# VHH binders against p46559: the designs that were tried, part 25

Target 1, 369 residues: p46559
Amino acid sequence: MTAIEKFFTEKSPDSEQVLLKVIELGIDFLGGEWKNVDKSQVNVSRVHGGQSNHMFHVTSSTSATPYLLRIHRQPPSQVFTDTVNLAIFSERGLGPKLYGFFEGGRMEEFLPSKTFDVNDVLVPENSRKIGAIFPLYHSINVPVSKSRRCVHLMREWLNGYESLGGGDYEILPTTVNYSDHPKSVSIKDLNHEIDNFEKWSTEIFEHTLVFSHNDLASTNILELNSTKELVLIDWEFGTYNWRGFDLAMHLSETAIDYRVPFPPGIKMNGDLIDNPPNIQIFCEAYVEADKKLKNRSPSDPTAEVKALIQECQFFWPLTNLFWALSAMKHSLLKFENGVDLDVQARDRLAVYFHLKPRSQKIYEELSKK
Below, E stands for the ipSAE of ESMFold2; O stands for the ipSAE of OpenDDE; V2 stands for 0.75 times the mean of E and O plus 0.25 times the DockQ between their complexes.

## First folded at step 9 (VHH; framework vhh_7xy4_2)

Design r1 (at its last look DockQ between E and O 0.18; V2 from the best seeds 0.00; counts 0 for: pae E 11.3 > 2, placed apart)
Fold by OpenDDE, look of step 10:
Structure r1 (fold): chain B 369 residues (1-369), chain A 124 residues (1-124)
Amino acid sequence: as target 1 above (369 residues)
Amino acid sequence: QLQLVESGGGLVQPGGSLRLSCAASGFTFSDYYMAWVRQPHGKGLEYIATISDSGDYTYYSDSVKGRFTISRDNAKNTLYLQMNSLKPEDTAMYYCAKGSPYRLPSTGYRFDYKGQGTQVTVSS
């Protein structure tokens, strides 16, 4: 825990120390408008909904600009990526304005909004809206490496797991009921899985590389109170990847409930995994929005939508392998994040092996074309 | 005002059974995950059982799995813990805990309210 994290988590938001600190930050980053603000005029309230950060809404009874104070909990590398992405989006008007950043935190525009939950993203109309907004973000040219990063991260995590002394991993599902998985997987086995998907993806979908969110869970979607527009946040995993991977990541997350406040802290819905109800409307919206954005001539979208659905289905298991490997590594580090990482890893591996045959079939079909 | 009131604790011999109850009020009971947590003397809190809002999902710690059963009656706003095959190591203060509506994966396990607790002592 950083010093600043400790400061804001151990002290009450209404404590004098916190009030004075947020005034100081206001002065440093927003300037003169905060210079004459008295602590008695300041209100600090904790904002709930952020996955990886402590967030506070800072307001005053003066004309001083209110702001969102974010205290990071992420590793430095993720903080860097998130901050850079936010800065870019800020300048382009695609997210909250970034007012400033400091060691262990940042100050950004507060957007009156509702954070989506697991139920919100299952509403068909919301799924449509989300599908429609993806092309906008996928069209952004971000000055980072244009290589796909998901494969790299998976290998890094697996190597990390091994380096920490990890060996064969037993698959014991807890929240899902699949049995068509191996009893255990070796590091070699997992590397083989990564290699196969890399090969398949490169051969079939290399032309689909886009800047991707790669972690669009419900809690990373804001609905603005004023306009009901959606804003995507928490770009700590923002990198270039295959389009289908990013879309499948969102869709696969709709099957996962993180509302469990106690161990194991996670629940997967098998029905949503096997038969996602909104995949059609989501992909239809994506295709339509993408055509408009690119000024393409109107045409029957049926074939394109079908192809996109297939693409999402292909990448669906890979998203689970991705997070399984993360969970495996971090479990060995005894990382405490409110989720039993072993349960998560095992369940996600079970899902991976359950869905993998479909992906292989898709590859075989598309390779013949 | 939110209240959780535990009852049913007491002294029992090893191998015995107890049934704990928790009466909930001041909130919509059926909308929240609930849990039982325990605290042995001189030790920290331990999560031992979780139940979903509807009661369709339960989870148990390895220490109590197969011996304890968590259940709920949403019509009665009551949480239960059936404890069988009790052991001396089960001796603790037992608390009923209300799940936080703001729980996110990265924020850790959290409840926003727990009761006063009921003492369970397993001794020969």
Scores: ipSAE 0.227, ipTM 0.709, lowest interface PAE 1.5, mean pLDDT 91
Fold by ESMFold2, look of step 9:
Structure r1 (fold): chain B 369 residues (1-369), chain A 124 residues (1-124)
Amino acid sequence: as target 1 above (369 residues)
Amino acid sequence: QLQLVESGGGLVQPGGSLRLSCAASGFTFSDYYMAWVRQPHGKGLEYIATISDSGDYTYYSDSVKGRFTISRDNAKNTLYLQMNSLKPEDTAMYYCAKGSPYRLPSTGYRFDYKGQGTQVTVSS
């Protein structure tokens, strides 16, 4: 634990030491507007920072610019990448302003906002707004490796599962009502599934490579109070990847409710697994926004939307395999997050195998060119 | 004002049946997962059964699976527990519990509110 982390975790946010420290940071990074702020005028409140950060909202009764203070818990290498991503998106107006960074933390704009829930993302107007914002982020060239994709993280999780003593995995019992999956899968079987999807994706969709969020669940979407514009947050899974995976991840997560307070802590909505009601509106908004961003003349918008829907459907089962492998490994680590990770893994594997034949048909159709 | 009122407890013979009800008021019942939990005398709370907000999903602990049925009537703001094939081990205070709309990631069980309970005693 760094000295700065110890300072902010062991002291009360309303202690004199913390109040003086946040004034010092305000002066250093935001300048003279903080110079004459008295500690009696400052409020520091804790906000949810997840597993990666301690987060504090710093305000004053003056006109001094409020800020979000982020104190890192992650290794420096992960902090560096996340900070670079934030800075790049911030410069382009696609995220909170980065006010500064220092050893062990950073200061960024606090965005008065509503965090979406699973019901919000299915509202047609919100689906349109979400679809329209993806091309903005996808157009950004992020200076990180382009070779590391979702499949590499999946292999890391599967290797970790094996190294922790994991073996053949029983898919039953599930909470979803599918039976068109194997009863169990071996590590070799799962490696073959990853390899097949990598091969298919590379052959058909390599031209769609973009820097992707890879985890756009509803809670990672902020709606700004003032403008109603959307901001995507928590880029910890960000990689270059096929854009269809990024889009399918968002669509797949609309079927998942993590607000379940009792066992199993997760619910998959069967009505939404095969056919999310928002896919048409979402893809229409994406195509329209992408064309405007790239100054392309419309060619055949109906055909482009249909192709994008097919692209999302192709990647849909891969998003379920992605989280199944994470859950399998983290269940053996006894990771505690309020979700029965074995239920998640089993349900996700069942969905993967249920949807995989559609992806295979799409691959076969597109590879005939 | 938020209330959960359990009823239907009592004394029953082993192998018998009993039906518990929970009347809810002071919140939008249909927005929340609901559960039955029980507390045997001198022990902690034990999860029994969960039902989703719409009633489309149910989950049971292994100790009651196949013997108990949770249900709800969202029009009447009422939660039910049908208890069949009762055993002496089922003797406990039974509580109706309202789930939090937000769950803490570190644990699986967080109650916003539970009722006063209704006693179930299974004895000859």
Scores: ipSAE 0.074, ipTM 0.571, lowest interface PAE 4.5, mean pLDDT 85
ESMFold2 (binder alone), look of step 9: mean pLDDT 82; pTM 0.845
OpenDDE, look of step 9: ipSAE 0.207; ipTM 0.680
ESMFold2, look of step 10: ipSAE 0.000; ipTM 0.239
ESMFold2 (binder alone), look of step 10: mean pLDDT 83; pTM 0.849

Design r2 (at its last look DockQ between E and O 0.05; V2 from the best seeds 0.00; counts 0 for: pae E 13.0 > 2, placed apart)
Fold by ESMFold2, look of step 9:
Structure r2 (fold): chain B 369 residues (1-369), chain A 124 residues (1-124)
Amino acid sequence: as target 1 above (369 residues)
Amino acid sequence: QLQLVESGGGLVQPGGSLRLSCAASGFTFSDYYMAWVRQPHGKGLEYIAVISDSGSYTYYSDSVKGRFTISRDNAKNTLYLQMNSLKPEDTAMYYCAKGSPYRLPSTGYRFDYKGQGTQVTVSS
């Protein structure tokens, strides 16, 4: 734990030490408007909204600009990536303004907003809005490696699992009712699954490479109070990737209910796992917004939507394998994230193998051309 | 060790009000999101209200929005649910739930422990 993290976690937000510190930060990064603010005029409230950060909303009774203070829990290398991604989207008006950063933290605009839940995401108008904003984010050129994809994180997690003493993984018991999966998988088996999907994806979908969010669960979508526009947050998993993975991640997460208590803290909705009700509306909105952004009319919009749905269906099992590998590693680290990570890993592996034949069929159909 | 004890349930007429309490012990209450979850007879669990560790963020399901108010007193380690304009469909076992401060990856804050519950019955 860094000294700054210790400072903000061991002290009350209303303590004199914290109040004086946030005034100092305001002066240093926002300037003279904070110079005459007294500690009695300052309010610091915790904003509980991330396992990677401690967050505080800092306001005053003056005209000094309020700010969101983010104190990182991440190792330094992960903090660098997250900060670069924030800065890039801030400069393009696609996220909160970045007021500054310092060792172990940053200051950004507080956006008065509502955070979506899974029910909000499935409302048809919200599905349209979400589908329509992806092309704008996907159009951004981010100056990071284009060779790092979701598969690099997956390999890092699998290697980490092995180095922590992990071996063959038993898929049963599960909370999903499938039988078309192996009873267990080896590390070698999982490496082959990653390699095969990378091969398939590169052969068929390399032209779809965009900078991707890779974690668009409902809690990463804000609806602004003032405009009802949507803003995507928490880009810590951002990489260049096949766009279909990014879209399939959002769709896949609609089948998962994290509102259940721990244990297990997760429940997969069997009716939605391979049949999300919003896929048509979402993909229609994506295609229309992408064409508008590129200022062209589709020659066969029905065919383009069907192709995008197929693209999402191809990547759907890979999104489950992605989180299964993360859960396997972090279960050995005894991470507390509100979810039984072995339940998540087992269920997601079962879903992966259940859906994989569809992806293989799509690959075979498209590779014949 | 860790303990959540719900109270304040009972029988109430439609249109009436109840206030539920949840006494917490065995953990630093002020560090965690808290929630109220209910289970109607023969149905699954429904999250109805969530409150952040400071109390500055709240979430309500559509089924209770505008009628129920979640609150907390961190000095007393107590979570509350004020339930107004009660309807027969609010009849359920009500549970207090403790959140986890960790999300990694994609899962967000979720609730890692619940109490034994308190029954709320809305009927004449």
Scores: ipSAE 0.000, ipTM 0.184, lowest interface PAE 13.0, mean pLDDT 83
Fold by OpenDDE, look of step 9:
Structure r2 (fold): chain B 369 residues (1-369), chain A 124 residues (1-124)
Amino acid sequence: as target 1 above (369 residues)
Amino acid sequence: QLQLVESGGGLVQPGGSLRLSCAASGFTFSDYYMAWVRQPHGKGLEYIAVISDSGSYTYYSDSVKGRFTISRDNAKNTLYLQMNSLKPEDTAMYYCAKGSPYRLPSTGYRFDYKGQGTQVTVSS
């Protein structure tokens, strides 16, 4: 535990020591009105929801700029990556402003906002907004490895699954009714699936590599109270990836409801999987925003939109395989928080095998060009 | 550098008790879920107990429920496992495991690091 972590975790937020410390931080990194703030004017409240960091909302009764204090729990390497990402986003106005960073923590802009839920992301207008915001993030050049992290993670999880004693995995869907899947898959089979998609993706979509979120579930989308603009958060999986994978990841998540209060704690909607209602709007918005961003000449976007939809469809099963492998590994640890990981894994594998033929067809078509 | 160092293992008779400790360093201990996992000889890893970052929530496998108690002292960066009514089938290498800062798709917690382990042997 870092000294600063110990300091903020052992002391009450209303303690004199904490109040003076946050004033000090305010002065050091923000200056201005913080120089005139008295401890009696300061309020420090714990912000809940982040499992990876200690977060405090620091406010005053003065005109001093409030801020979010984040005390890191993550390894330094992860903190570094996250901080760099945040800094870049901050500079570009794509996230909270970074006010400062220090050993073991950082100060950020506090953003009054609403977190989206699974219903919010299904609203057509919201889907349009989300589609329109992606090009901004995808246009960012982040000085990190350009390797496709999703493939590495899949292999890592599969290896972990095996190391934990996992063997052949029976596919028995619970919340979806697909039947066009094998009864079981071996580790070898799964490795082969990863290899195939890696090959296909590399051959036909290598030119689409962008810095990606790779986990844009509804809960990672903030709608700002003031402007109603959307901000993407939780970039823990932020790495370079195929554009279509990142987009498909979001779209595929819109078909999944984790709000089931009883076992298995998850429900996948096959109708949304087979016929995503907002994919057209989402891709239209993406293409339009991307065109604008890149100052392209006005043109009929129909062909581009169609191509992007196809790209998303191609990667759709891979996003399910990605999370299936994660769930497979972690299910062996028997640590579930409201969702049955085996059910999730089985259902996602069912979805994967159901959609895989479409991806293969797309590959065959595009590889001939 | 992240370290988890288990201690307290040993030989005990059936019905006996042991208390395992895990000293954590190199990360903010109080921010992470922690777990105990065990591996019997020739068998796979088994997660047996999980505790939340604050210690407010504990989870147990059915195999140890009612007999084992997981606890933590965040001030000391230490995880504990009180093992009572030990059985021969509890014989295993016991590991302390750190929760991952990354959430699972199921909103669950991952465990991404474990110590070197301490051997527990229950035998008459």
Scores: ipSAE 0.013, ipTM 0.272, lowest interface PAE 8.4, mean pLDDT 89
ESMFold2 (binder alone), look of step 9: mean pLDDT 83; pTM 0.844

Design r3 (at its last look DockQ between E and O 0.34; V2 from the best seeds 0.00; counts 0 for: pae E 11.0 > 2)
Fold by ESMFold2, look of step 9:
Structure r3 (fold): chain B 369 residues (1-369), chain A 124 residues (1-124)
Amino acid sequence: as target 1 above (369 residues)
Amino acid sequence: QLQLVESGGGLVQPGGSLRLSCAASGFTFSDYYMAWVRQPHGKGLEYIATISDSGDYTYYSDSVKGRFTISRDNAKNTLYLQMNSLKPEDTAMYYCAKGSYLDSTGTVYRFDYKGQGTQVTVSS
């Protein structure tokens, strides 16, 4: 445990020591506006930070800028990636302002906001706004490796699953109404699936390589209370990837009902698994925003939208395989996160195998052109 | 004032059936997922069945799947558990539980309240 984590863990948020420390941090990173703040004017409230962070909303009765204080439990690689990505997008106005970071923590803008749920993302105007956001960050040249993509993380999870003693994985029983999947899969089978999709993707879609969020579920979208502008959070999976994976991740998450209480904490919405109602509006918004950013004249806008929809459909099963592999590994680690991870892994594998034939047909069609 | 009142427990022979009821008041019952949980003597809680706010989705633990049926009547604010093919290992205190969003953002849905319970004893 770092000294700063110990400090914030062992002391009450309303203790004199904590109040003085947050004033010191305010002065260090936000400047003299905090210099005139007395401890009697400060409020520190704990907010939910998950298992990786202790988080505090720091305010005062003065005009000093309030901030969100994030104290890391440990500095894992995901925390580093999230902080670097936050800094990059903060600079460009695409996320919360990053006020500073230090050994063991960071300070960032607190955004009074509503977090979206799956119903919010399906509202047509919201789908349009979300679709228009993707080209903004897809157009940024981020100076990180282009070879470390989401399939690399999938291999890391599968290797981790095996190292933890995992073997053949039983897909049944599932909660989805499919029978066109295997009863079980081996680690070798799953490596084959990753390799095949990587091969298909690089042959057809390598020109679509962009910096991607890779986890834009509804819970990572904030609507600001004051402006109703949308802000994206949780960039821990940010890396270069095929843009269709990034888009399909957002779209495929609309079929997932996390409002189901634990247990099991997850349900696939059968009506939406392969037919999201917002895909047309979403892809139209993407194409329009991308053309405006790149100052392109559309040659055939309907054809461009149709091609992007096909691109999303191609990557749709891969997004389910991605989370299935994560769930398989983390189930062996026995994490409690409000979701039965074996239910998630089994259902997502069933969806993957159900949808894979569509992706194979798209690959075959496009490889002849 | 929030209340969950379980009833319908009792002594039953192996292979028998019981129907538990849970009367809910003090909240809008039809807005919330509900569950049945049980606690065998000297052991921890086991979540055994869950039902959505509309009643369209149900979920069962492996220990009861195929033998127990959860249902609800939103007009009567009542949750039910039909228990068939009862076994001695089903002996426990049975509770109904109310779900709610626990996260200030509304993204986490967990069970956060349970009633006083009703005893089910399966013996010959």
Scores: ipSAE 0.000, ipTM 0.309, lowest interface PAE 11.0, mean pLDDT 83
Fold by OpenDDE, look of step 9:
Structure r3 (fold): chain B 369 residues (1-369), chain A 124 residues (1-124)
Amino acid sequence: as target 1 above (369 residues)
Amino acid sequence: QLQLVESGGGLVQPGGSLRLSCAASGFTFSDYYMAWVRQPHGKGLEYIATISDSGDYTYYSDSVKGRFTISRDNAKNTLYLQMNSLKPEDTAMYYCAKGSYLDSTGTVYRFDYKGQGTQVTVSS
């Protein structure tokens, strides 16, 4: 725990120390009217909904600019990536403005909004809106490495798992009832899985590389109160990847409920996994928005949508493998985020092996063309 | 008014068994996850068992796994905890807890209500 995290988590938001600290931050990064703000005029309220950060809404009874204070819980590397991405999007009007950053935290624009939950993203109209917004983000040229990062992260996590003493991993699903998986997987087995998908993806979908969110869960989607437009947040995994991976990441998350109030804190819906209800409307919206953005008319929109659906289906299991490997490593570190990471890892591996044959079939079909 | 009333606690010897019950009222019992939590004297709350709304899924802490069984009867609005092979370390106040979808950052338990509890004492 960083010093600043300790400071804001151990003290009450209405404590004199916290009030003076947020004034100091206001002065340092925003200046202006914050120089004239008294502690009696300041209100600090905890904002809930983020699993990976401590968030506070800082306001005053003056004309001083209110702001969201974010205290990070993530590793420095992720914080760096997230902050850089936020800065870029800030300048382009695609997210909250970044007011400042410091060791262990940042100040950003507070956007009056609703954070989506698992039910919100299952509403067909919301799925359409989400599908329609992706092309805008995917069209952005970000001055970072254009290499797909998901493969690197998977390998890093797997290496980390091994370095921490992890061995063969038993697959025992808890919230899903799939049985078409091995009893256990070795480090070598998992490396082979990564290698295969890297090969397949590179051969078939290399032309689809885009800047990607790579973690678009429901809680990373804001609906603005004023305009009802959607804003994507939490870009800690923002890197270039295959388009289908990023889209599948979102779709696959719609089948996962993290609202379980007690351990294990997670429940996967097999029906939604096998038959995602909104994949059609999501992909239709994507294709339409992409067409508009690029000022092009597809020769066969129906075929294009079908192709995109297939692309999403291909990457669906890989998104589960991605997070399974993360969960495996972090479980050994006793990382607590409200979810039993072993349960998550086992269930995601079960989903991976269940869906993998479909991806292989898609590869075989498309590789012949 | 929402109520959870625990019963079945008492004094038992090591290796003995107890069955706790929790009578629920004032809400649609079958729509919520339920849990048992316990608090040893002078210690914090500890999660020990969870059951899904339909009862299809059960989860246990490592400390009670293999010894305790959580179950529910939705028709009777009742939650149960069968405790076998009791140990002195199991001595605590036991509470029935109602699940909530409220998000609480950093909180181990996300429940919006718990009962008054029933005391379990394991001693020779």
Scores: ipSAE 0.031, ipTM 0.491, lowest interface PAE 2.6, mean pLDDT 90
ESMFold2 (binder alone), look of step 9: mean pLDDT 81; pTM 0.826

